# Ledger of designs, part 17: VHH binders against q84jc2

Target 1, 232 residues: q84jc2
Amino acid sequence: MSKMRNLVEEKFLEFYESWVIQLELYLHQLLIAHNNNTMSETELRHLISKLTTHHKAYYTAKWAAIREDVLAFFGSVWLNPLENACSWLTGWKPSMVFRMVDRLRKSRVVLVEAQVKKLEELRVKTKFDEQKIEREMERYQVAMADRKMVELARLGCHVGGESVMVVEAAVRGLSMGLEKMVKAADCVRLKTLKGILDILTPPQCVEFLAAAATFQVQLRRWGNRRHYVTHS

## First folded at step 1 (VHH)

Design c1i (framework vhh_7aqx_2)
Fold by ESMFold2-Fast, scan of step 1:
Structure c1i (fold): chain B 232 residues (1-232), chain A 124 residues (1-124)
Amino acid sequence: as target 1 above (232 residues)
Amino acid sequence: QVQLQESGGGLVQAGGSLRLSCTTSGRTFSSYAFSWFRQAPGEEREFVGAISWSGGSTDYADSVKGRFTISRDNAKNTFYLQMNSLKTEDTAVYYCAAVDYPLYLEDSSHYDYWGQGTQVTVSS
């Protein structure tokens, strides 16, 4: 039997489907721009701005949704199993985008030494920020097994019909901590994305964004293909 | 392996409409991007229109923009070309094509699978 979706899940599913469709449209524009060297710097900057605005729209919608129900983002119904398996704290792992950056070193638009140095500094900082969040998540998970939480859960079960209110209060407390942690992870994602775009030239930004969007769309495609395969 | 078969071609009067269908075989229809190409006698094969794997992105040749619409139906393993306001210069053999990629390409050389073609004749 399938889990029944709540209102937050239904609303974000509709949002995400539309958001991915628009990402695919932007990916098409990025690939055209990359293959046609006739676009001006102003035109490339405008296209890059469309992509950054699109990503900002995602985080705006996500943060509104997690304020209502952060648990919807753990095992998200709008993601296929492969996308969920590849998620780190409800989204892409920030350090992974440097694999897209590594491809730029082999592109026709060669990175200068100053850019390589800044990207490596950003990579190190991003990994440090990731590890800090992972330690916070570990601490949070340990705290959930704490004596006080176990006692609260026991009390809720024991009081019978009124246990719903006690359990709801405990879940809301849990959700507040998770919301803070998810927002911290998203801040690292946005900081990493902005940092990379600030270091790269407009043609390099187009190539980077095309690689990142291709990976995201391809991962969704691979996961959806597996879902429709009837034999292993 | 993917096999493609066109249907819906025929003779139509200028200003009329036709709907072409391309039915596919195989298990991965939903993962492919699809396009329509056409070839008039003595001319090169030209791009007509395309639809991405998700159906979220479509593109058309300048000569058919506003007149033709491409769509896909994953449940039926079929994609379509709705042709409206047909002109005599739309007369050609129409080919459906599939690429194992999230997005379509206008260059015919990049497509993995092709249909046999269906004739569309627009009379004055």
Scores: ipSAE 0.000, ipTM 0.192, lowest interface PAE 15.3, mean pLDDT 81

Design c1j (framework vhh_7aqx_2)
Fold by ESMFold2-Fast, scan of step 1:
Structure c1j (fold): chain B 232 residues (1-232), chain A 126 residues (1-126)
Amino acid sequence: as target 1 above (232 residues)
Amino acid sequence: QVQLQESGGGLVQAGGSLRLSCTTSGRTFSSYAFSWFRQAPGEEREFVGAISWSGGSTDYADSVKGRFTISRDNAKNTFYLQMNSLKTEDTAVYYCAAELDYTFYGSYESDDYDYWGQGTQVTVSS
């Protein structure tokens, strides 16, 4: 998009483009593994480990970037408008991955009753954690609008070195609150992903990760195609 | 930040048992995978075992498989290493470690772990 980029946005854009290219390569490996009945459990675990390490790398880079400028992650320049429209607190909504899990129930890879029960328990817990974060966001927005915004607006009426310093400190405070909430949301994402992988067998993990990666890659392609059609 | 504290080390005769505990403080316990590493005198740290933060998956080094069991107690923010049928070769300083992990097994590489305990000595005599 036509947004003026800061250093954090430029750095993360480069990272994210490389990260997505590598995700597509891993997706290819997942699809091969899914269609190959001869791959050992050890080999499947190594592949799953590559994907999970790849997701770790994403959150490591994201949290470093957020420490510098959390606002870069609200309306991200490295995401197309469709990807941004589907974002919940700067990323995927944790409960949405259970749609990928529901597809496993209809696949040739059979989930046993104990797994179905554990996945349902995890889904309920994930939704509970989402609600907790949504309440925190509501409290943040109320505080921002009713207290911090009023203070910022009042200070903005005065031109001088003192008002500049106070406004800058207030903006840092707002950013710190957002950083805390984004990290909390990311923790729910990581808990949900890890919980699903802990419940599933290695072949089921491969199918789940393939479905998730396929959706992410296709969402990006759909959004890029739509932007081209409407704004080319 | 997560802080880790080990306990339960000591002296034991070959064939005996010990249970090591690692208590965590600070952040939400369930956000982390936990592992045990050990280091014998003059050697590098080696992987012993790992448990997923849900407790649903465990992995062990071949040298301890069938003898050691890793478990966790979410209510106490503590995880354990139950060591049975101890051998003199198990003598080492045992370290607990924590990381944000997206795998069943945790990492086998010590460099991948963000938080470490101080270490607890286990000595197995013949």
Scores: ipSAE 0.000, ipTM 0.176, lowest interface PAE 13.4, mean pLDDT 79

Design c1k (framework vhh_7aqx_2)
Fold by ESMFold2-Fast, scan of step 1:
Structure c1k (fold): chain B 232 residues (1-232), chain A 125 residues (1-125)
Amino acid sequence: as target 1 above (232 residues)
Amino acid sequence: QVQLQESGGGLVQAGGSLRLSCTTSGRTFSSYAFSWFRQAPGEEREFVGAISWSGGSTDYADSVKGRFTISRDNAKNTFYLQMNSLKTEDTAVYYCAAGSDLWYEYTAPEEYDYWGQGTQVTVSS
């Protein structure tokens, strides 16, 4: 069966469901903190640290999983079709978080000019890093097709169990290349997230993280509500 | 600038325990992620364990999971590697490392800004 789940998919599905539930609980805490002007800087930094740790836990689990089966992350079974449609190299597109940042310019907690300048510099750098990865993916697709074609030709010329090992070696090589690219994309995501949090004050960090988590949670809920749409 | 100094190394018999300490100098202890690496004679430097800047996440090499524990004490500007159930293959020079931007790669030595001088751990049996 072409849609049978493997062990990596089953384990990560269980992890991701729990991770999203905890994200929703943190979102509730972020919204309470955003509306409460009596929280100390220490309390805000503690909450920001919980979110940072939560995101780090996601990438720790993801990288362990992609080491076993990176292909599970292309068209992930733990994501609904809308979430998958919005994915860029197995996750959120780094530059899109600057839309959340733009909302801060319209909030009561106004960004100072120095912050605006640093955020724009980070936006430009993030876009550059995205384009570099996209070029690497194009190169990989060409190399993947060349390797696949050579191995298929080799298999056609040789009869026996030895041809199975050659094909398996080629597939392993393809998977290692994809793993490297996915990790590179995740590094851009984490550098972008860290960069934004380093530029913002603790109240602004709370507002930003609340906006990002709200978008992620709502996108998932909206996608789940549309599961009955037919494509006929 | 951050400077790192290891202590606690030495000779121990297989099955024993040892605690390594890494003391940092400087003003930014709480903003750094910390890791331990080790290097056996004739081999490349390999990852052992890491603790995030928040202390909320830890990561370990498969070879040491369940035996080693990394922790940090921000009040003392020190972080630790508790090593239990030591094996002869744990024999190596152990290095502590610090990185200000380590949210996304703990296992690559080249990602770390600051390094200690190393402390020898020898497990005999």
Scores: ipSAE 0.000, ipTM 0.192, lowest interface PAE 10.7, mean pLDDT 81

Design c1l (framework vhh_7aqx_2)
Fold by ESMFold2-Fast, scan of step 1:
Formats: C-alpha cells, sequence, structure tokens
Structure c1l (fold): chain B 232 residues (1-232), chain A 125 residues (1-125)
C-alpha cells in the first residue's frame, strides 16, 4: 500500500512540475497576445485551445492518479503549504474565478450587457453546484465519524486482533466516497471554465486565462518565497 | 526595466542553419520567460517558440517543430533560436520578447511586455 501510494505521489509530482512549467510558458504567450495588436483571431483561438487542452490534460492525469490513491491529493507533496491552504476539495474553488471576471470587467476589456447577464447566470449556477458538493462533503464527514466509531467498537469487542479484511473494506469505502466528491468538484471546475470561455470573445478569453494563470503561478511563487525568507 | 537586443540575422541558403541571439538587460533574467515571433512580408506576426523562466519547458509553432530549438544561457543573460533545415517560407523579421512570469491582470493596468527591434532572416532558394 505504502509503496503504491509513494509511486502515485512520485509520478504525479513529476507530471505536475512539468505541467506548471508549461503553464508558465502559455502565460508568457497570453501576456504577449494581450499587448500585441498584430495577432489574428485565428492565432488567439489557437492559443486558447492550447490552454484548454493543457487543463484537460491535468484533469486526465489527476483522475487516473485519484483512482489509485485519492488521499495523495489531500495535503499534496507537489504543492507548497500556501497552495495546500488555498485548496478547496483538492483544487481551486470554482466561484473564485468570477472575481477574476469582475476585475476584467473593470479593465480595458469591454463586456456587453448580454455577456454580463450570461456570466451572472453562470456564477449563480456555479455557486449552487459548489454548495451541493459542500453538503455532500458534510454528509461524508458525519458518515465517516459514525463509521469510525462503529469500527473502533467492533475492533474493541474482538479479543486477539483486528480483521484486516474489515479494515480494508472500510478504507476502500472511504476512498471511493472521496474520489466521487473530488471528481464532482473537478466537473464543476471544468464546467465553469468552459462556460466562461463560451461567453467571452477570443481577446477576452486571452485576458481571462492570463489572469487565471498569473494567479496560479503567483500563488506558487508566494509560497516558495516563504521558504526563502522563513527557515524556522 | 528589461531591454532586448537581437543579433544573428542574415542571408542563408535553403537547407542551411542560422542561430539568433537575444541579449537581455535590466531586470533579473531568471525571473522572465522569453519568446520568439516572426513577421513575413505582407503577413501578421506569428509565434515561433518560447522558453520558461526555469528553462524546463519549451513550446514551438507547428511550422517549426523539429527544425527550431530555443535555449537560454543564464550566465550570459541571453536566449537563442537555433534554426535548422531552413525553408524559403521562414523568411521574416524575427522578434524576441520578454514578460515577467508573475505579472498580474487583477489591476486596472495593462500587462508589461518588452520587444526587440527585430532582425531580418532571408532564406534564398
Amino acid sequence: as target 1 above (232 residues)
Amino acid sequence: QVQLQESGGGLVQAGGSLRLSCTTSGRTFSSYAFSWFRQAPGEEREFVGAISWSGGSTDYADSVKGRFTISRDNAKNTFYLQMNSLKTEDTAVYYCAATPEYLSFYEDTGAYDVWGQGTQVTVSS
């Protein structure tokens, strides 16, 4: 078990480091596109497609890893402490991206009334889906407490040892529940991202994706700077 | 403030090789990501390739994959575009560009990018 868990962590650490480096590269292209009036609509759409494909690759790799060891994604070794502290169910909180959209609305990005209405509708739906997952997590935590208590009581009643089979079954049940919730959260993330990109024009998509990537890269750098300045 | 200075452009025969250099000054070289763009006569500016601040990731336009390689030398504050198997279609003015990795769009200010003056590459048949 420990060996398989370590392999999942090592494999995903290697993947994630490469994935973040590639995200930084795409961010560079997004920033150039934002300030360059010579890029065509076709070039902008191609860049947007690269980033959506990049995010899809992340979730494909994550879901494969979660199938093997979902617990690796809680307090992940490939994330610094700040990144882990800012995680909501192993990733970004879906409703947070609308703060980025609101900032873009107050910049040189001109959103028409129809786009503002659609973004507000999407925000409401995203918060609804988010709250549904939070209620499921609360139910899961209550069930986990009840199951742990029952299992501890059963183990205490059997003199001479624990049932490896009973413990393994309980752990599998808990892991399967967490997998389902993490996948549900990731589905809301992907649905929200796609929804925003479907509403925005290509130049607006570039600015939105640049803001999102900047936040992700900056958060990682802020966490890494903590290690530079604080060695206690 | 980052400044970019390009060199290495010129005339080369089809099938030949050429290396472009972009030397940076000002801000810390290691905190920036770098890219090459090109603009052919009568065309819009096209992305060619990019390299991350760490040098651990590179990306290329489909038209140059397998022929062009981007690299960086942190000791010289310089990054390069090695162009192999050149085609007449590669004839263009080549521009280097730099951007801070952590630049934020959450403010009402625009993104900051620095561009070189461009260097002409002409590939003859």
Scores: ipSAE 0.000, ipTM 0.184, lowest interface PAE 16.6, mean pLDDT 78

Design c1m (framework vhh_7aqx_2)
Fold by ESMFold2-Fast, scan of step 1:
Structure c1m (fold): chain B 232 residues (1-232), chain A 125 residues (1-125)
Amino acid sequence: as target 1 above (232 residues)
Amino acid sequence: QVQLQESGGGLVQAGGSLRLSCTTSGRTFSSYAFSWFRQAPGEEREFVGAISWSGGSTDYADSVKGRFTISRDNAKNTFYLQMNSLKTEDTAVYYCAADYSEFILYGSPDSYDYWGQGTQVTVSS
């Protein structure tokens, strides 16, 4: 199991580093498209599709990895401490993405009234979905403190065939519960992203994706440079 | 809007076979990925199998691997679940689900926006 855990972390680290490099390349393309009003709607839709496919590839790889070792995603070795500190259930908090949407309102991009209404409805729904997951996580944490779990932990202090099997079954149950919650959170992330992209026009989608990718890349760069910071 | 309609459910004896069909609206079939889920009374919806956009990859729940096969027929706008070596534990309402392949995560009901109404499968001993 320890060898399998190390392999999962190593493989996902390699995947994630490559995935981030490609995200930076796509960000460059998004910034060019945003600054040049000469791209056709078809060309913009193609670029948006590349970003959407890229995000789906991340979640596909993540779900394969959490099936093997979900705990690798809590305090991930491929993320710096700043990225980990900003994490909510192993990823970005869905409702926070609406801060990127607020930048569109504050920029020179004109959102029509119907789009503003739909975005607000999506924001409210996203927060409700987050609350549901938060309640599930709270119930999970309470269950960890249950008398049954305390008794299982006590048994883990004794070396003996039956005690070992009982402890292993409990650990498996804990991992399965976390995997379910992480998957639920990722589904809210993807639905939120899809909802925003469905509401926005192609030029607005490019601006939104550029803002989101810029923040993700900059957060990583800021965290990676923490050893050069003189102040806390 | 995409509409999904299941058919082919019914009563079958343990060890038998049954083929479920899911017919989609007239939208481009290749732009979607398709999945089957099942739900027994009092239980949550359980993943059964999926076929990806372009038909190039499939995924199955461990409980059905080797027994069930998912396939597509592009000419009929239909995808299928071929169920072989049926067990009493396979008794459930079977649902088909679809969404744009870029936004679905196989195995999660919450990833899908389009669902059929369900078809009952009952496996007798």
Scores: ipSAE 0.012, ipTM 0.377, lowest interface PAE 9.1, mean pLDDT 81

Design c1n (framework vhh_7aqx_2)
Fold by ESMFold2-Fast, scan of step 1:
Structure c1n (fold): chain B 232 residues (1-232), chain A 126 residues (1-126)
Amino acid sequence: as target 1 above (232 residues)
Amino acid sequence: QVQLQESGGGLVQAGGSLRLSCTTSGRTFSSYAFSWFRQAPGEEREFVGAISWSGGSTDYADSVKGRFTISRDNAKNTFYLQMNSLKTEDTAVYYCAAEEYGTLYYFSDSSDFDYWGQGTQVTVSS
């Protein structure tokens, strides 16, 4: 069991480190595209597609991993403490990206009225979906503090192979609920990301994706400096 | 409030073409991303194709790429699946689905969609 848990963590750590390196390479390409204004719409769409495919790869790997061990994603070993502190249900908080979108309204590339209205509608929908998930998580935690916690406490008072098996069965039941909530949160993230990309023009998509990737990369760098001398 | 209704299914010979239509009720058509799914006899429901709410992106299952095209007509509150070079293995019940704001099509499964049609039968004979 612990051997299987270690394999999930090790495998995803290896995946995530490679995934972040590739994200930094794509960020470099996004920044060049944003600053040059020389790329065709076809070239920009190809770059956006690379980023979309990269995010699809992340969620494909994540969902495979949470099926095996969802708890690995609560306080992940592949994330530094700052990244973990900024996580909402094992990932970025969907409504947070609208702060990045707000910068596009004040950028060189002007959002038209129709885009502004659709982005505001998406923001409201995203907030609504977040609140639904938060209510479900609260209900889950209340249930754990009642019946399920009492069951686990009783089982934990007995030492033996039988009690170990029963505890693991109960923990797997709890993990199913967490897996459902993590997938629900990821679906809101994917809907929000896709919605933004569908509303924005290719140059605006590049600017948005560059902002999002920059924040993710810088957050990781800031957190990694926690254990090192910081050069200001 | 949104209801979906498929039409255009039927019997066609291998190598033939069919165009499926999905008509929606309501004034919010432009706020939805649309997808087509199919379920063959004895198989799981599978993704076929999708179009974003802006119409700016489309995606297709590998098995239908180059043969099927999804499109939308906001003025008619209708979206379409043009199926060309049909194969016997394309025989299935085809479902249209709608999702407000959409998601990344690669991760679309039947539980991700807010609204579904009742399905339309497509039978491809040899």
Scores: ipSAE 0.006, ipTM 0.217, lowest interface PAE 9.6, mean pLDDT 79

Design c1o (framework vhh_7aqx_2)
Fold by ESMFold2-Fast, scan of step 1:
Structure c1o (fold): chain B 232 residues (1-232), chain A 126 residues (1-126)
Amino acid sequence: as target 1 above (232 residues)
Amino acid sequence: QVQLQESGGGLVQAGGSLRLSCTTSGRTFSSYAFSWFRQAPGEEREFVGAISWSGGSTDYADSVKGRFTISRDNAKNTFYLQMNSLKTEDTAVYYCAAGTYDFLEYLSSPSQYDYWGQGTQVTVSS
């Protein structure tokens, strides 16, 4: 069945729908720029800046929302089931963007040796940071299953002022742990994105951002077009 | 490599004030964001506050908001943490940190910072 939406979910759903519409508009501009040989480096940098600002706006809104209700981002109501199934800690898996970078290497776009070296260094660092976050999630899940879960189960048997307050404090503690982990994962995402854009030339940045936006938009469209009918 | 050095730590009475400084050496970039973190004995490292390279954006942990102010002096490659209305629970080793990415102006995670100081002790007595 469906979960009742809270105010955080409703507000972020409204934000996210507008954010995706603007992403599609930026994707159109990126595709025009990719096929246009007359754009100056300054014009390309301006377009790249609009995209980076757009992604910053997403994380600004997300971090405000998770401070209020981090659980809204696990099984998000503004994402379709396919988008939710492809999520790693409430968003894209940072190392996956290097698959898009690999396409740049195999296309007509020429990456110089210095760029290849820096991208490989960034890839290794990104994978290391991901593994640190995954170990934190495992520790959180183990702690949740032990002390905190026993605590909540025990206190949940009672109704009333003192028990209600203690249960609320414990649940808040669990949510703070998840918030910390989600922020850490988002930090790896932002560091990886910024690192790639700093290594690539403006035309290569446009091609990379176009590939990333295309994947995100298409994943949403594929999930939204899903037809599933179960016949008893 | 960028090196960070904290100074200004020490002993202070509850309700008092203290100013921490962090000086940077080595090459810096306009996209650097600076932050302060703290760690009390037996606890994990906690975010305190951050400032963007432009100095236009600041972010603070809820526990210190309204009491602490972060600022920077780009000409001196130094940034500061002004700590007012100190409480005994502010007792910790304070670390300064620097990151090379402009996205850091919105980030409170230690993993975003590439360079760290060795820490300075702040002790707040009753």
Scores: ipSAE 0.000, ipTM 0.188, lowest interface PAE 13.4, mean pLDDT 79

Design c1p (framework vhh_7aqx_2)
Fold by ESMFold2-Fast, scan of step 1:
Structure c1p (fold): chain B 232 residues (1-232), chain A 125 residues (1-125)
Amino acid sequence: as target 1 above (232 residues)
Amino acid sequence: QVQLQESGGGLVQAGGSLRLSCTTSGRTFSSYAFSWFRQAPGEEREFVGAISWSGGSTDYADSVKGRFTISRDNAKNTFYLQMNSLKTEDTAVYYCAAHDELYYGFLPSSEYDYWGQGTQVTVSS
């Protein structure tokens, strides 16, 4: 643990708490828009733009933070244990969002056949991109067990400046690899989100964003309210 | 629509410096991030550097880290690539590109929304 690591965690925790509060406010606006059929297309587009900008702000802040300390995002202090347990490479698993899209097919929001086909094509592409990243993570984890890593761990047990320098260089290399994988995963998330929004009409976008925000907010509330018992 | 125009290219000696500018015209989207790419004769387009919509984040290709700096001036609707310690292998047509901030920093060149026409940079030995 370094002083810089603590500052990154503190700064992002402050950012994330404010970001979630604003997400809850946007969710309230989305639910009002969904229940009131009186909003114009221009008003709906403006609301969708607010949500899209809000998610962009999250990834902008996240990418700045992971440049400084990517490990802060594995077991994040600003997430409760349930949120952390549901994370896939520091965020939501892209393919899971299509379960929410599938629910829209059976709602009051009627998807036309052309939209259904485009969403299925996007789902297939998303799953392939996701599997590619999972294979990269597997290769990374296997590399951690190779002979060179075992030798570096052994060297790290020695007291001295030379061994400290070698271990620090290895840890920096590992962190850079994780940063690349997290950014790749976030890229798939962003492509998936934009792809869905580009296929859907403004009323459908509002319903989709409301469903996604509701799930995120409820998962946080469930995790915060559940009793966690630790046995010694 | 957003249009991009590069300027500042030319001939420079190895070890020299050059600053490229990319000016946006038409509709300005505050959600747009900007990138520089380059293409040498007979090669594919290579990522050079990127800057987020807020200017708070920058990314660079390993080949240019420490030598090139990307910046933006929102008041002038212009972004820049400051190139220092130029090498002969930096010779290429340089393109500026814009994309929705949602895709910042990681997309292949084929997935960018808007492109400039390119400006030639030639570094002599």
Scores: ipSAE 0.000, ipTM 0.198, lowest interface PAE 12.8, mean pLDDT 80

Design c1q (framework vhh_7aqx_2)
Fold by ESMFold2-Fast, scan of step 1:
Structure c1q (fold): chain B 232 residues (1-232), chain A 125 residues (1-125)
Amino acid sequence: as target 1 above (232 residues)
Amino acid sequence: QVQLQESGGGLVQAGGSLRLSCTTSGRTFSSYAFSWFRQAPGEEREFVGAISWSGGSTDYADSVKGRFTISRDNAKNTFYLQMNSLKTEDTAVYYCAAEGLSYDYFTHEDEYDYWGQGTQVTVSS
């Protein structure tokens, strides 16, 4: 079973490295679009669609991988220690992207009052959804220590076919519970991203996506350079 | 698991007012956004209005905007739909719903976790 776990980690590592390289190329295109007035609304929408599709590909690959080994995502080998430390339920914390929305308040095309109101409503809802998931995770962690789980752990050390099957079913249930919570968190991420893009104009979407991609790329670079503090 | 129960429905004349209430069981009330839906005979269920978990944001269907007001009382574990200037086309079974954390990625639709049994509102001409 450990061999299968290693293959999931190796396969997703290969996928993620390629995915990040493509993200950096899209970031370059977003920055050119942001600084250049030659792109039409249709061209901007195509670029936004490329980014949306790229993120969709990430979650498609992730959900296939977590079905096989959800635990690979709680200490991901394809992320550096800083990226892992900044993870909230295996990914970015949805509410943090609203910090990137603050840049739009200083853009050439200012946010209108209706957009500001909708973004604040979305921010509040996103925070609420995060808190719901955190409560579910707390319930999950408490369930690990309850009397039933303690007794099942004891039974796992006892010879007897019926005990082994009950323990195996419980462990499978725990893994399925984690998968459900990770998918719920990813759904909040996708809902938040879609919500922001639906509220913003195409030029504002480009600026927002550029800010988000810049942060993701820089966080990876900062973590990879942690030894500069000690001069390696 | 939360249970939702509507009350306050009934018969009213056009131009009149009604207040619907939805009571919920449990200690999770302040953690939910709430909505009202309605279903007229032979029609599909339609959205009426929603209130955020904090009560700071409300949203309404265009057909009821300006006439209906949604509110919540966290101390009573209850939320309300105040219906003013009722029209005969407002006749429907009204359902309350609690929005849980659910999202279908492929359809991009939010799902509601919990529904009430419904309460009849009849507006006579």
Scores: ipSAE 0.000, ipTM 0.151, lowest interface PAE 12.4, mean pLDDT 78

Design c1r (framework vhh_7aqx_2)
Fold by ESMFold2-Fast, scan of step 1:
Structure c1r (fold): chain B 232 residues (1-232), chain A 125 residues (1-125)
Amino acid sequence: as target 1 above (232 residues)
Amino acid sequence: QVQLQESGGGLVQAGGSLRLSCTTSGRTFSSYAFSWFRQAPGEEREFVGAISWSGGSTDYADSVKGRFTISRDNAKNTFYLQMNSLKTEDTAVYYCAASYDLPFYTELSGSYDYWGQGTQVTVSS
């Protein structure tokens, strides 16, 4: 009959749609807070806490899902083609958030010298951690093409329950390796996000989170409005 | 739900050893990743060490590598921090922490849902 999404894809699609709707509501609150000088520091910290909790909820759901089917996150059905094309190891590239930080400086946010120095140190460390993961992914891809994996693929074409079991074990091993790398990338994302929020003041945090959420929401809208090129 | 309680803190001379324990209450001990953090007088809270939910991997702050060892005993619902070659700079309140279904990045205090009350470690010169 009709081809259906697997259960992991259906469950995460449902989660993600709700998560994005809530992100847009938080973005609205962030934009109001950014333009409203009457909010107390306590109110700003509470709003920032809501956003950090929201991002934690995403990674909690994602890690549960990748434990069941990590491949669902490579070419995700809940993302449009543009969002998938812009993904680095199933999510945003950690160093890209420093572009949102640069926007803070250009929009007349007063960053003191100590903050600028700490942000630059964090940027350098983030790029280092990012490159380390990229090297691990490269090694993984090379390992998939080596003689042993090719032999296991050939063995899977032979009749026999024992050969099927050997191939299944190898496939599980590959999936576990991908899960480990995705989690490592997500840890760099969370560390980078926390690092930026720890350096910035509450008003600066609100502006940063608003910029980041705006980019994520707009990227989704741009991808959804993409026009297919027709040969004319 | 889980509760964490530290024990084993106290006064020790520089060069000495001390073993901290963190006992958990709850039925899901094996599902948690555990860590130790410390807060020195006048300083911010810092990461010390962590152990994965499987016990197969550990991580340590550079300042304690080679001197401290983290371990877990699932049968006792307890995890430990063995501190050797103690320095006066190790003086701090030590906190144990646990995470459940959250990203396991050991340096992120915000990733831990459950925290102990803390135990004082004082290293004399």
Scores: ipSAE 0.000, ipTM 0.153, lowest interface PAE 13.1, mean pLDDT 80

